VHH binders against Salicylate/benzoate carboxyl methyltransferase (BSMT1). Designs and how they scored, part 40

Target 1, 379 residues: Salicylate/benzoate carboxyl methyltransferase (BSMT1), of Arabidopsis thaliana (Mouse-ear cress) (q6xmi3)
Amino acid sequence: MDPRFINTIPSLRYDDDKCDDEYAFVKALCMSGGDGANSYSANSRLQKKVLSMAKPVLVRNTEEMMMNLDFPTYIKVAELGCSSGQNSFLAIFEIINTINVLCQHVNKNSPEIDCCLNDLPENDFNTTFKFVPFFNKELMITNKSSCFVYGAPGSFYSRLFSRNSLHLIHSSYALHWLSKVPEKLENNKGNLYITSSSPQSAYKAYLNQFQKDFTMFLRLRSEEIVSNGRMVLTFIGRNTLNDPLYRDCCHFWTLLSNSLRDLVFEGLVSESKLDAFNMPFYDPNVQELKEVIQKEGSFEINELESHGFDLGHYYEEDDFEAGRNEANGIRAVSEPMLIAHFGEEIIDTLFDKYAYHVTQHANCRNKTTVSLVVSLTKK
Key: E = the ipSAE of ESMFold2; O = the ipSAE of OpenDDE; V2 = 0.75 times the mean of E and O plus 0.25 times the DockQ between their complexes.

## First folded at step 13 (VHH; framework vhh_5c3l_4)

Design p1 (from m4 with N104P R105G; at its last look DockQ between E and O 0.76; V2 from the best seeds 0.00; counts 0 for: pae E 5.1 > 2)
Fold by OpenDDE, look of step 13:
Structure p1 (fold): chain B 379 residues (1-379), chain A 125 residues (1-125)
Amino acid sequence: as target 1 above (379 residues)
Amino acid sequence: QVQLQESGGGLVQPGGSLRLSCAASGFTFDDYAMSWVRQAPGKGLEVVSAISGSGGSTYYADSVKGRFTISRDNAKNTLYLQMNSLKPEDTAVYYCAKGPEYRPGWYQLGEFDYRGPGTQVTVSS
């Protein structure tokens, strides 16, 4: 064994201090795992509804993809930001069914399908994979096609797949999460996100980070997706075009900010901690989304739809219960980050406050929050 | 310029009720906690009640707990104090006071940025 080849892999001394904070942040971007009462799995009804809403776009794009690719014998599908629970399979199930139905109609054999479920390494994949047998059973009942499920742990802001290996990407309610908190967020005191009282600089910072992140996402996916491959992406967005700072009174981050302020008032949370906390989140409008896609240039926009979504109006008879359900939903997506910053001790109280605020705003009309569904074709 | 104007004070019999209002202007009302403070004859300022900017948290002095209710309408930039079961000991000038941004416990310390001119509340038989 010739000693010469000990190529000293330069120890990329990642500056340890910056790495720890970034790593800690990435870990905090995971949804609540498990199947408990506060888990994402148990509190993802909204996400399910959104998937249903986006289904027509998904079906159309799946069909068009199959036709444009001349009915390949193999398809690789990726679900990006799959989180945990049964919802991870909903889109995949629709995709497979769509393919099978289409193939049957044209008297072609259904392709073999690889399905890759992607999320951060810290995601509770075990909870998700426990559903694979059930998923397979359901597929066997409806379809003769073979589907193989894989995990793809990693940030979707990094390379996840080999070059030109993916045919279809689906991502729902994941890409509005940024890779990090925007830099140079100054003077956004008391707010964990953009509000009407925020400075314009805060908006610009968030927009810039979103542009950077989503551009990176598009670039990365352009390397991984075959020509004429498709992406169907669903974002939390906003319907406001004129005032980028405006969010309705029932905006979920506004309500959370209010809740935290209440805790500051009560002396349970320090003002300094609150001021130091900002959400790695952005809700683009249609124009902002289009601009990023067009500027990056790797994809053609097939469809872009905006859907009004009332995040708070659970047709539940009891306003209090509705408030609690909404609180649980927001908790499931934000709790890890909040715990990391504020500690575990205040979390229950915080979301009790949140539930209270939701209930107080049950009659809020003219919500600014929308779901944006975009379908893209790889050039 | 910050402006606070109290109203609703007056003469009331023991056991009676009053509702005080405070109109606020010159600042973003919902960003600030507000309080009611009172000064009885020959006594110092006492914080009666406080409310967070969003209205989700409230404070009451022990002397008024269960009898007084603080509330706010942020859309109207108005602070309220519902006073029930009034006692002669409640006789005082009542002031609306603006708290500092997000400072915990300011109401306990009596630290406010601005206060209104006050409204007289007299509880007498």
Scores: ipSAE 0.784, ipTM 0.928, lowest interface PAE 0.5, mean pLDDT 89
Fold by ESMFold2, look of step 13:
Structure p1 (fold): chain B 379 residues (1-379), chain A 125 residues (1-125)
Amino acid sequence: as target 1 above (379 residues)
Amino acid sequence: QVQLQESGGGLVQPGGSLRLSCAASGFTFDDYAMSWVRQAPGKGLEVVSAISGSGGSTYYADSVKGRFTISRDNAKNTLYLQMNSLKPEDTAVYYCAKGPEYRPGWYQLGEFDYRGPGTQVTVSS
C-alpha cells in the first residue's frame, strides 16, 4: 500500500482545545467547538504551528508569483496531502488572502481561483467538502471573494493534474513519506527505521528510495505547473551531520521500536512480526534536498530554510502529560500502519510503553526536530 | 568479551533489605534483556527476576513478587536487584545473567547467554 501521509492524521476532539490563532478563518472554526469531524485538536495545533513557521516563505512566493505572471485573471492552486476537515484549508486561505490583499494594494482585479485538495482516495473528502460553503462565506467577509474547490484523489507519486494547469502548489509534512518501504533492509532487523547501530546499507536504502520518490514527484509536478509557477514544500527533516546514521535514542521511531521490543519480551508481539515491519519514511537534510532538486533540473530553488521544531509538546506543565501527548501524536500518525501489520489488540499497550519511555528518558520531552521549508520556481 | 560482575551480597537478618548490583561490559547493554538467577545450597538455578533491554517490562518469580524490584541504569551499564523483607529461603548465590535480545518467554525457561561469578546472600540471625 501507498505510504501514509503525516498530514492525514485523523481529526480529534479535545475538550482542552484553545483558539489562540491569528488566522481569521481558523478562529471561526475553532469557536464552533462541538462534537464531530471539525473539532479542534492537538493535530490542528501542530498544523497551525507548522504553517506559521512556513508562512513568510508562502506569502512571499505567492506575491512574487502574481507579480511575475503579471496578475493573471485565473489561477489554480493545489494542496497536496490535504487531510480532512477544516485543516485542509489553512494554507489555501493564506494563499487567497495574500492574493487579494496584493491585488487591492496595487489596484488590480482579483483572479478567479481554483483550489484543488489532494490526498489518497481513502481520505474523507466529504468531511472537507462540508466546510466549503462555510469557508467561502468567511472568505467573502474577509476578502470580498470566493473560490472553487475540487478534490484530486491519488498519490502524489503519480500524475494528479492536467499539464500546464497549476500556478502554485503547497504541501506540508507529507513528502517525507515514501512510496514504499525500501527493499534490502534485512541487516536492520529489530528496528523500524535508521538507528545509530544500523548498517550503512540501511541508510543508503532509505536515501535511495527517497531520492527516487522525490525525483519522481518533481518530474510529475513539473509537467503540471505552468512556467514560473511555484511550489512551497515543508518536510520533517534532520540536521546535516557527518554521521548519516545519527538518529539519537529519543527519535520517535527509535522509541516506538523499543516499545515493540518490550512487547516481544512480554510475548505479545512475535519476533518475526517486528523484524518484518519498517517505516516508509525518510527525514532528509538540506544537502540531500538540494541534490535531488538540482539533479532533477526542472525547478530553481528560491528559499531553503531549516528551523528547529518541537514535535512532542502540546502541554508542558507535567512530565507525564508531555509523554502522553507525544505518544498520542505518534499514534495518530502510525496507528493505521501498526494495526494493519500487528493487529488492533496490542496498540493501546504499545503506546502505553511509548509514553512510559518518553517519561523515563530524561530529554525526550524537549527533543527538537528540524523542519525544512523549500520554495521552488518552475523553469 | 562479555563481563558481568555482581556485588552487594552479604549477611542480613530476616526482614532486612539488600541491594545487588551488576556491572556489565563487552556488549551493548541496552540491546539485551537481563535477569537475576539464584542457586540455594544443594539446589538448581532459579530465575528470580528479569527485565527487558529498555527496562519497560519486568518479570518476577512468585516467591519474590512484591518483595524484590529489578531495575537497570542503561547509562551506567548496571543491573540492580532491590531485595526487601528477606527470608531465610532467599539464602543463595545470586547471579547476573545476560539474556537474548528479545525472544518471548526466554526468562520462564531459564535461558541466558552468559552469567557472572555470583554474589552470596545469606539471610540468618
Scores: ipSAE 0.162, ipTM 0.686, lowest interface PAE 5.1, mean pLDDT 79
ESMFold2 (binder alone), look of step 13: mean pLDDT 85; pTM 0.870

Design p2 (from m4 with N104S R105G; at its last look DockQ between E and O 0.01; V2 from the best seeds 0.00; counts 0 for: pae E 23.9 > 2, placed apart)
Fold by OpenDDE, look of step 13:
Structure p2 (fold): chain B 379 residues (1-379), chain A 125 residues (1-125)
Amino acid sequence: as target 1 above (379 residues)
Amino acid sequence: QVQLQESGGGLVQPGGSLRLSCAASGFTFDDYAMSWVRQAPGKGLEVVSAISGSGGSTYYADSVKGRFTISRDNAKNTLYLQMNSLKPEDTAVYYCAKGPEYRSGWYQLGEFDYRGPGTQVTVSS
């Protein structure tokens, strides 16, 4: 046995430490699964409202897409960042209905539709797929079109679909989540995110990461979407143009930071742990969003709308209840990350504090948070 | 430069009430926990009450619990101490104190890096 063939495969020492951190981060960047009281499924009313707000843009773009593509017999639609629960199907339902109504008007047959629901592999897809029979039943009542639902597990910052296979992409309240916490975040002490007290360097770090991530997203999707295909994307954004550090007093991450500071004060959380935690999040303004899209160059902007968002006006008469509902909503989207960093033991107390702060700021009138709806056409 | 100025002290009868105020300047007020500390004649400094930067958490010494209320108005950069049911034992110089900058450790209640000149509170019949 000739000793020469011991091809010492260089043990690619995958720096195990970096992989573990990235993997841990990805796992934590999921919404709360299940159907329990703290689940995303049970606490996604805001997201539903946002979908309703964006519906006109979605309808118009769906119609225009069908016309521009000369009424294809097959359509593939992707919902990116679908999370878990019934909301995952709301946009898809509107898309299908729009297509069916349009086809009827022009006396054409409705296309077969593949619907791909995308989220991270750690997402609770099972909860989502349990709704597929119900979804299909509803479609059958309203439409003669065949819709097939698939899962597409993976980060939308990676390739998800074959080249030129997608016709329409929808993503709502997902793309403001970054692929990672920005690098070189220094001196953002006591804050989970950007505040008026943050250094300019923190803003720049977040912006840079957003630009990088969203550019990558656009590049990836440009390979997957057919010519004249469309994307309808909804972001959490901000309406401030002059001061990039300014967030209103009711900003959800500011309130969460305040809540954590309270826990630090109470000796439940160390300052060092708080300082080490930053949200992988960015809320762009309209200009920042436009710049990234224009610079990348693969898509044309059809529409870009900014909508005011009142996180506090939950139709609930009771300020306390409203505060709790908001707290539950934020918990559903952030709890996995918080648990990973701070531990499970403080989570209930943390969100009690959060609810308290929401209630205290119920009268805040100057909100900086907006929903940005953008529609894009693949060049 | 950090500046703290207390006001509202004075002479009051047992069972009476006082409201202390502290005007703060020279730092981002809402980023720091604030406290009231007092020094009675011949005694050391005692933490009376403390409040987190956001105001969502408070601390009271056992001796004043149920009688004193700490609050803050971050928009006005002002700290308050409502003192009810005052007792002769509450006689002291009361100081407004600024919590330290965030350190790589655990927050300790009553720690401060700055304090005001103080205001005299005297409870006497």
Scores: ipSAE 0.832, ipTM 0.949, lowest interface PAE 0.5, mean pLDDT 89
Fold by ESMFold2, look of step 13:
Structure p2 (fold): chain B 379 residues (1-379), chain A 125 residues (1-125)
Amino acid sequence: as target 1 above (379 residues)
Amino acid sequence: QVQLQESGGGLVQPGGSLRLSCAASGFTFDDYAMSWVRQAPGKGLEVVSAISGSGGSTYYADSVKGRFTISRDNAKNTLYLQMNSLKPEDTAVYYCAKGPEYRSGWYQLGEFDYRGPGTQVTVSS
């Protein structure tokens, strides 16, 4: 849960020695805040920055959806790829607040709102669900309302919801994950992903898998979203460049590849294990995203924006702290796959190497992540 | 030919304000994201702020967030940077930069197709 949300609800304050398990969890999250070097803290800061960047698009599309649907009395929204809920309630809160403010402005009753949280079945939904009472208390204080929260476990590359049941879908930093590692990567040994030295066939394999996955995603969601319903989606993306292989030496998967190569050199990881590991990830550019959406045909593009922002730059931190912060963020998103492939024993050492590699390039401290924000209306 | 010309720099006391302007010509201004990049004495280039072609989305480095405001006037082909609560650490040459074809940001800091000659901002007592 967002620490600022917790801190703005006085009824959630309590004595440290008097808390139950639910309150102890909330207190621990509140005490860790956004400043720590913990991998969850670093990932939380990034996600908050990404949501803040996408907020104007989310607010506009929420307002336009309400007006175009003529202020329905019931709204069902979904957060796809919600993770353990650190940022899930932030986006939901913005949606609900937008709806309530708009309804007050035009003198209409606010709808009942269902909020569906989706992630894979292995996600720790229970930790997220323990925050629901706190979230509803905040809504009561700020909006004189509450909402209904549900879990929707499953892959968003499959059907998740009943036909024609959703009004608004939000997803942030989830759709760059592919359904599987692309096929035909045999010529990309030693690389976890696309790098400037990769063959063109590696780029084509990743693009082809993304095109298939995102087309399937759009088709599936088109069955579930009402006509004139909306989606707001945020991707890790890239700028359009002539060279589709271009990834800076500071690209996070290049840094991870280099870190694994260090472990191979030290005898901690076998070369064959490294060569067999590939990230099921793709960072599209604007044109690639447009092509899939337009070819699939179920949605009209409202906005498609490209944004740059600083991943881990902190002017008050030295190079070691900056390297550790980025390492913690990348570890948070990649560790389950790394453990599954390499085992747990090497993970601490791997991310020590990662943090070191960040310090070897001044540009890595100042690098900009590109985000693509797209908003869509179901035809 | 792409032309970018910065103005509005100068000497200011800590806590003061300056407004930078950048006149652009030779390209379709509203098709491109624009940015302000600075170079402090003895340091490399740092992206301070960026803005999408429409002006609908912005980026700020954490060190300037809340103090600086980027804006653009697409009718006048002009980029602006309002700099408030200036600190000695803000002392640098500030460059107006035309980014790649994306409207709101950069994949890699310091990358740009073109930049202007820069304008000096000096914050000292």
Scores: ipSAE 0.000, ipTM 0.104, lowest interface PAE 23.9, mean pLDDT 78
ESMFold2 (binder alone), look of step 13: mean pLDDT 83; pTM 0.854

Design p3 (from m4 with R103Q N104R R105G; at its last look DockQ between E and O 0.00; V2 from the best seeds 0.00; counts 0 for: pae E 3.1 > 2, placed apart)
Fold by OpenDDE, look of step 13:
Structure p3 (fold): chain B 379 residues (1-379), chain A 125 residues (1-125)
Amino acid sequence: as target 1 above (379 residues)
Amino acid sequence: QVQLQESGGGLVQPGGSLRLSCAASGFTFDDYAMSWVRQAPGKGLEVVSAISGSGGSTYYADSVKGRFTISRDNAKNTLYLQMNSLKPEDTAVYYCAKGPEYQRGWYQLGEFDYRGPGTQVTVSS
C-alpha cells in the first residue's frame, strides 16, 4: 500500500458536532427531489436534450469498448451524478441497447450488466429507484440482457468503486459542480458567480478549484476503470477563449444574481448574505478541459465536441411560459443550496424574478454557454 | 470618477409630460441601484423613484404612483424617468442618484453616494 495515497483521503470523520458550514453547503449540492412541480425529475428537459445530443458519442464509445475488451460476459456501468428521475436511466438504456445490438451482429451473447447510479447521499434515490421496474420491463422487450441496478451514494470526488471494476462511466451535467466553493474568492460582491465585473482573482480561484476537482476525479476513476474502459462526460462549458470573465447577459447565474439583487433592493435579502454566497460551479472551455486531462495523463481523449446551449426557448411557446420553464429548471438544480443560505421564504419570489429576467432576455442570441461532450479511454 | 448628468427638464403645463434622462459614467452601471430624487423650493430631498441594478424591481413614492415610470438601459448606461400627468406640486429640481455599493448589510431605499447636478422641472400654467 503506497503510503503516499493514505494521507490524501480526507477521513470523512463524521465528527457529529461541528458541521462545518462548508460541509453543510456540500450537502446541499443535491438536486430537488421528489416528483413535484419544482423537482428535478419534472424539470430536466434540458438534460434530456443534452443526453440525446451526446448519444452518438456514447454509442461509438460503447461499441469500441466492447470490441477492445473482446466482448466480456460481464459489464459494470456507472452513472455519476444521476440525480433523480427517469433521466437517470436514459444513458444506461442506450448503453445496453448498443451492447445488445452489437452482440447480435457478431453472434455473441450479451453480457450481464451491473448499473450503478451514483449521487450524493442526500440525493433522492428513492424517486429514481421507483422507475427500476419500468426500466426493466422496457429492457426485456428490447433485449435479452440482464441488467441489475444499484445505488452508489457518495461524492464522485471520492472513491466509489473497487479497483478495476468499472468498464464504462457516463456522467452528464454533473462535473461542472465543484466539490466546494473556491477558496480565496474575494471581491465578487453582488455576484454569485463570475461576471465581467468580477476580478481576475475570482476567475483564477474558480479555475484552480476546477483543476483540482477534475484532476482528482480523473485520478479516482483511473483506479476504478479497467484498461481500455471508457468515460463519456458532458459538461456545461463556455465557448469564450479570450476573456475568461465574460459571460453573456443571459447566463443563468448572472440572471440569478440579478434576481437576488432585486430582492436586496426590495429589502428581502441582506447585502451581506448575497455577498457571502458563491456557486460551487465552473464552466470550462475546451482548452481548459483538455489541459486537465492531458496533465493528469491516465486517459486518452477520443473525441471532444462542443454543442450549442439551448435552455428551451421553444419558438412556439409564450415568452412568459418559456421563462418560467427555464426558471424551474434552474430552481431544480440550485434550490437546496439557496434555501440553505437564504432561507425558504424568499425562494418563490426569487424564481419569479428569475423568470422575469429570462423573459426580458429572450432575444439574447450570443450565448457563451455550451455543452461539452468528451470521451476518454483508460490507458 | 463617477459622473451623472440629467437632461430633459423644462417648463410644462399641468397635465403635460416630460421624460428625464440621466447619463452615467465612471462605474459599472448595472451593479447599482439608481434613483430619482427631487427637491422643491423650501423643501427637503424626496425620493421620487428607484430601480434595482437589473431593473427587475422598482419603487415609487405615493405622490407619483401611476404617473411616473422609472426605467434604465444598462447597455447605454442611462436612467430614465417618464413623467406623465404632471402637477404644479411636481415642480422641483430632479436629481439622478447612484446607489451605494452592496456592502452595508441592508439596502436603504433612496440611499445614494453620488447625485448629478440636477435638472429643473417646472409645472405651471
Scores: ipSAE 0.830, ipTM 0.948, lowest interface PAE 0.5, mean pLDDT 89
Fold by ESMFold2, look of step 13:
Formats: C-alpha cells, sequence, structure tokens
Structure p3 (fold): chain B 379 residues (1-379), chain A 125 residues (1-125)
C-alpha cells in the first residue's frame, strides 16, 4: 500500500484532538486554507471537529442504509446547509467512502452517487463548485470513484427535492437556525437570545418557533426521502434539563450581547438598535428534540447522542488563542446579520470585545453547551 | 490482538442444517459489522453474509438468501450463522471476519485482515 494513504480513513471512534491529521481530504484542505487567518479557515476547523464527533453515527447509518436497501445501484445524498468552500464535502466524503468500501467488501458494484449541496440562494456555491475537480481527484485516489455534484439552493424550511428521491441526508450545525426571529420577544431587550435574566415568555417563544420549524423540516424531508432512507443531523444543543433559561456568561450569544452592550456604553451602537436585534437561533436539549420527532411521526430514531463540546477549544490551548478562535467562529456565522442590522463599521471592534469577554471567562465552570447527534430512518 | 474462533462445522446431507458460531475478542465487538466468508475448494473468498454492529441490518449473497440467517449476541461477543436447506455447493471453509475497515479506503483490495482459522462445512450424500 502507498504510505501516503495510511490512515486515509480515520478510526471510526471519535477523536477531536487529531481530526485534521487523520483525514487525507481534510489534511489537504488544511494545507490550502491556513490556520484561522480568516473566518473561512476558522469555520473549516470547526466543521472538521464537529464531523469527527459525528462520524461514527454517520458511517454506521450509511452502512445500515446500504444493507437495508440491498445495495441499490443509484444513491442520492444531500448536504443541507452546506455553506461555502471545501468543507461542504467533509460529510459527503465519509458517506461515499463508506458506500464504496462496503460494496468492495461484499463484491457489489459501487452505485452512481449524486451529491446535492444545499444552502440559501445567496450562498457562494461557485467557490464550492470549484472544489469539485479536486474532490473527485481525491476520490479517484482513495476510492477509484467519482460522484456527480449539484446545487440545491433554497431554505430547508421549504421543499428542496422531488418526492421519494433521496437516500441519505446529512446536516450539521444548521438546523439550530430558525426560519425567523420568534414573535413576542418584547421583554428580552438588551439580550440577543435567551439568558438567565430573560423572562419565561422568551424561552417559550423560542421553543415554539423551533417546534414549528423542526416539525416542518421533518415533514418536508419525509416527502423527499425514500422509505428506509436515513438522516443524520447535528445540532448545537444544551444539556440543562432543570432550568430552560440557563445560558450563563460562557454561552456564545450571551457573550455577544455583552460585547454589544460595551459598544452601547461607548456610544458606538444605539441602545434602541441593540434592543431590536434578536438571533433566530435555538439550542434544543435531547428531550425537546425527541418530542418533536416522535410527535411528527415520520421517522424512527436510530441514535440520539449528546456530546460535550466547547466551541472555543478547536486546536489552541492558550486562553488568548481560544478566545480569538471562538470570536472568529461566531463572527463567521453571525457577521452578515450583524452588518445588516448595525453596519460594517462596528464589526472589528465588536469581535475584539467578544474575544476579550471569552478570555475573562476562560475557566467558566458548569458549561452546558453540547452537540446533539441524531440519526433517523424514514418509516 | 483481534481473535476470532469459529465452531459448528461438519458433514451434513443435502437439505440439512448447521449452526456456526464465532467467539470474538480483542476489539469492541458491537462497534463493528461482522461477516461470514467462505472459500469453496479451488475458489476465491466470498462474503455470504454480513450484519451491522447493532444487528439491525443484514446482507446475504444471492446464493444463500432465504436459507441462511446471520445473527449476533453483543452481550456475549458472539456471531452466528444458521444454515438451512444446505446444498453441495455450500461446501466450503467458513470464516468469521471482522467487517470492513473504512479507514483504508479502496486500496485495501485483497485478503481479509481479521478472520478466524475457519470451520469446514461439507454437504454430501
Amino acid sequence: as target 1 above (379 residues)
Amino acid sequence: QVQLQESGGGLVQPGGSLRLSCAASGFTFDDYAMSWVRQAPGKGLEVVSAISGSGGSTYYADSVKGRFTISRDNAKNTLYLQMNSLKPEDTAVYYCAKGPEYQRGWYQLGEFDYRGPGTQVTVSS
């Protein structure tokens, strides 16, 4: 065997400390992207870490899907909320590799595979599409295979695919985005999201919007996925069951709220603009997620796992570097909304404040942020 | 380190039944798919059945579908193959194998890396 392909497919067990070095495709991405010189690189490292955590569930469900469908000759896969750039292919690579290796094992021809990449129409799909030749080159080296790549622009709170056409759906760190800011947030001024000082009505508004959105998501996907097709979904979630308002000073939206308050105090942001800004976001716990899935009824839960996960601890141990990395990560996902509401002028200062707040809480105890990985089979 | 030990083979008449067992150790059994692989005299290796780590998904080669049943007991780290309606063409050495190693990709074509010594199944009048 060519030594450069040793450990091309990393161990099935989760190991977020070594993700970049264990993936040939991921390793190539690291060499081309840099180590957080911009928001693209920081987002890339986060997505690799999240995928490594979810990979055992993704591989098992891909394997089981192929067996249960008796090795179909055609597979259609979707990545929902794919974002832009080379990381759009991380989960797709794992899925394709699992399919091809399993087919080789049982002496079946590999299927033709369509890979549909979904995000909003404003997404920079062309940057992602420019990686297709590179991605297929790596697939030829590792799998003697290639795939067909398509864009599917649109909100995943609407229909995206023809009925009964998808075999496997993956989505990671996308479904916590709500379709809209919840109604009735009048008593949550100064806070971008739920915090321990928020009224119970704020929590109920956010939960209600999440329940509506995720129920709609499940119904829409159930029309598009084949019988016995599968979904693997990863959420930013929480593990607190006793206080639904608990979002301490270490919660990323609380730190962003504090950072904006600093700018209000300094006269750089008006208080009325801050009070009008709310994140269309929700971090469910396991029970809330399970209840929506069971009530909607189209899917059986295969796995539902909660993993301890600190978004600020990618690959840096220095408090300053961890603070800057978390700031870059939050900036990457929030900056377009912040610019649209507050203007571009305050963004650099805002995230300097954010990074500082992270360092002041570097050893915050009782962190409650987790990742939730759920795998589903269409009934 | 990985150890797989098959048992339950033997001589049987056409139409008869056998149950194969495989004791596994040296790895986290329920994390991996498992396979039964056979080699008939003068022929290559054929995967006749596979089962997912949880036991919830199974595969059967066309030649054995409907006649063989794979199962596993994850509490006992044991893999089984119930073989019914046996035919002379089922005569082979049967191996218990750890399922595919996805980290190696396509370039791992060749012999199975983790299999037991095998058990002989002979179907004749």
Scores: ipSAE 0.440, ipTM 0.804, lowest interface PAE 3.1, mean pLDDT 81
ESMFold2 (binder alone), look of step 13: mean pLDDT 84; pTM 0.858

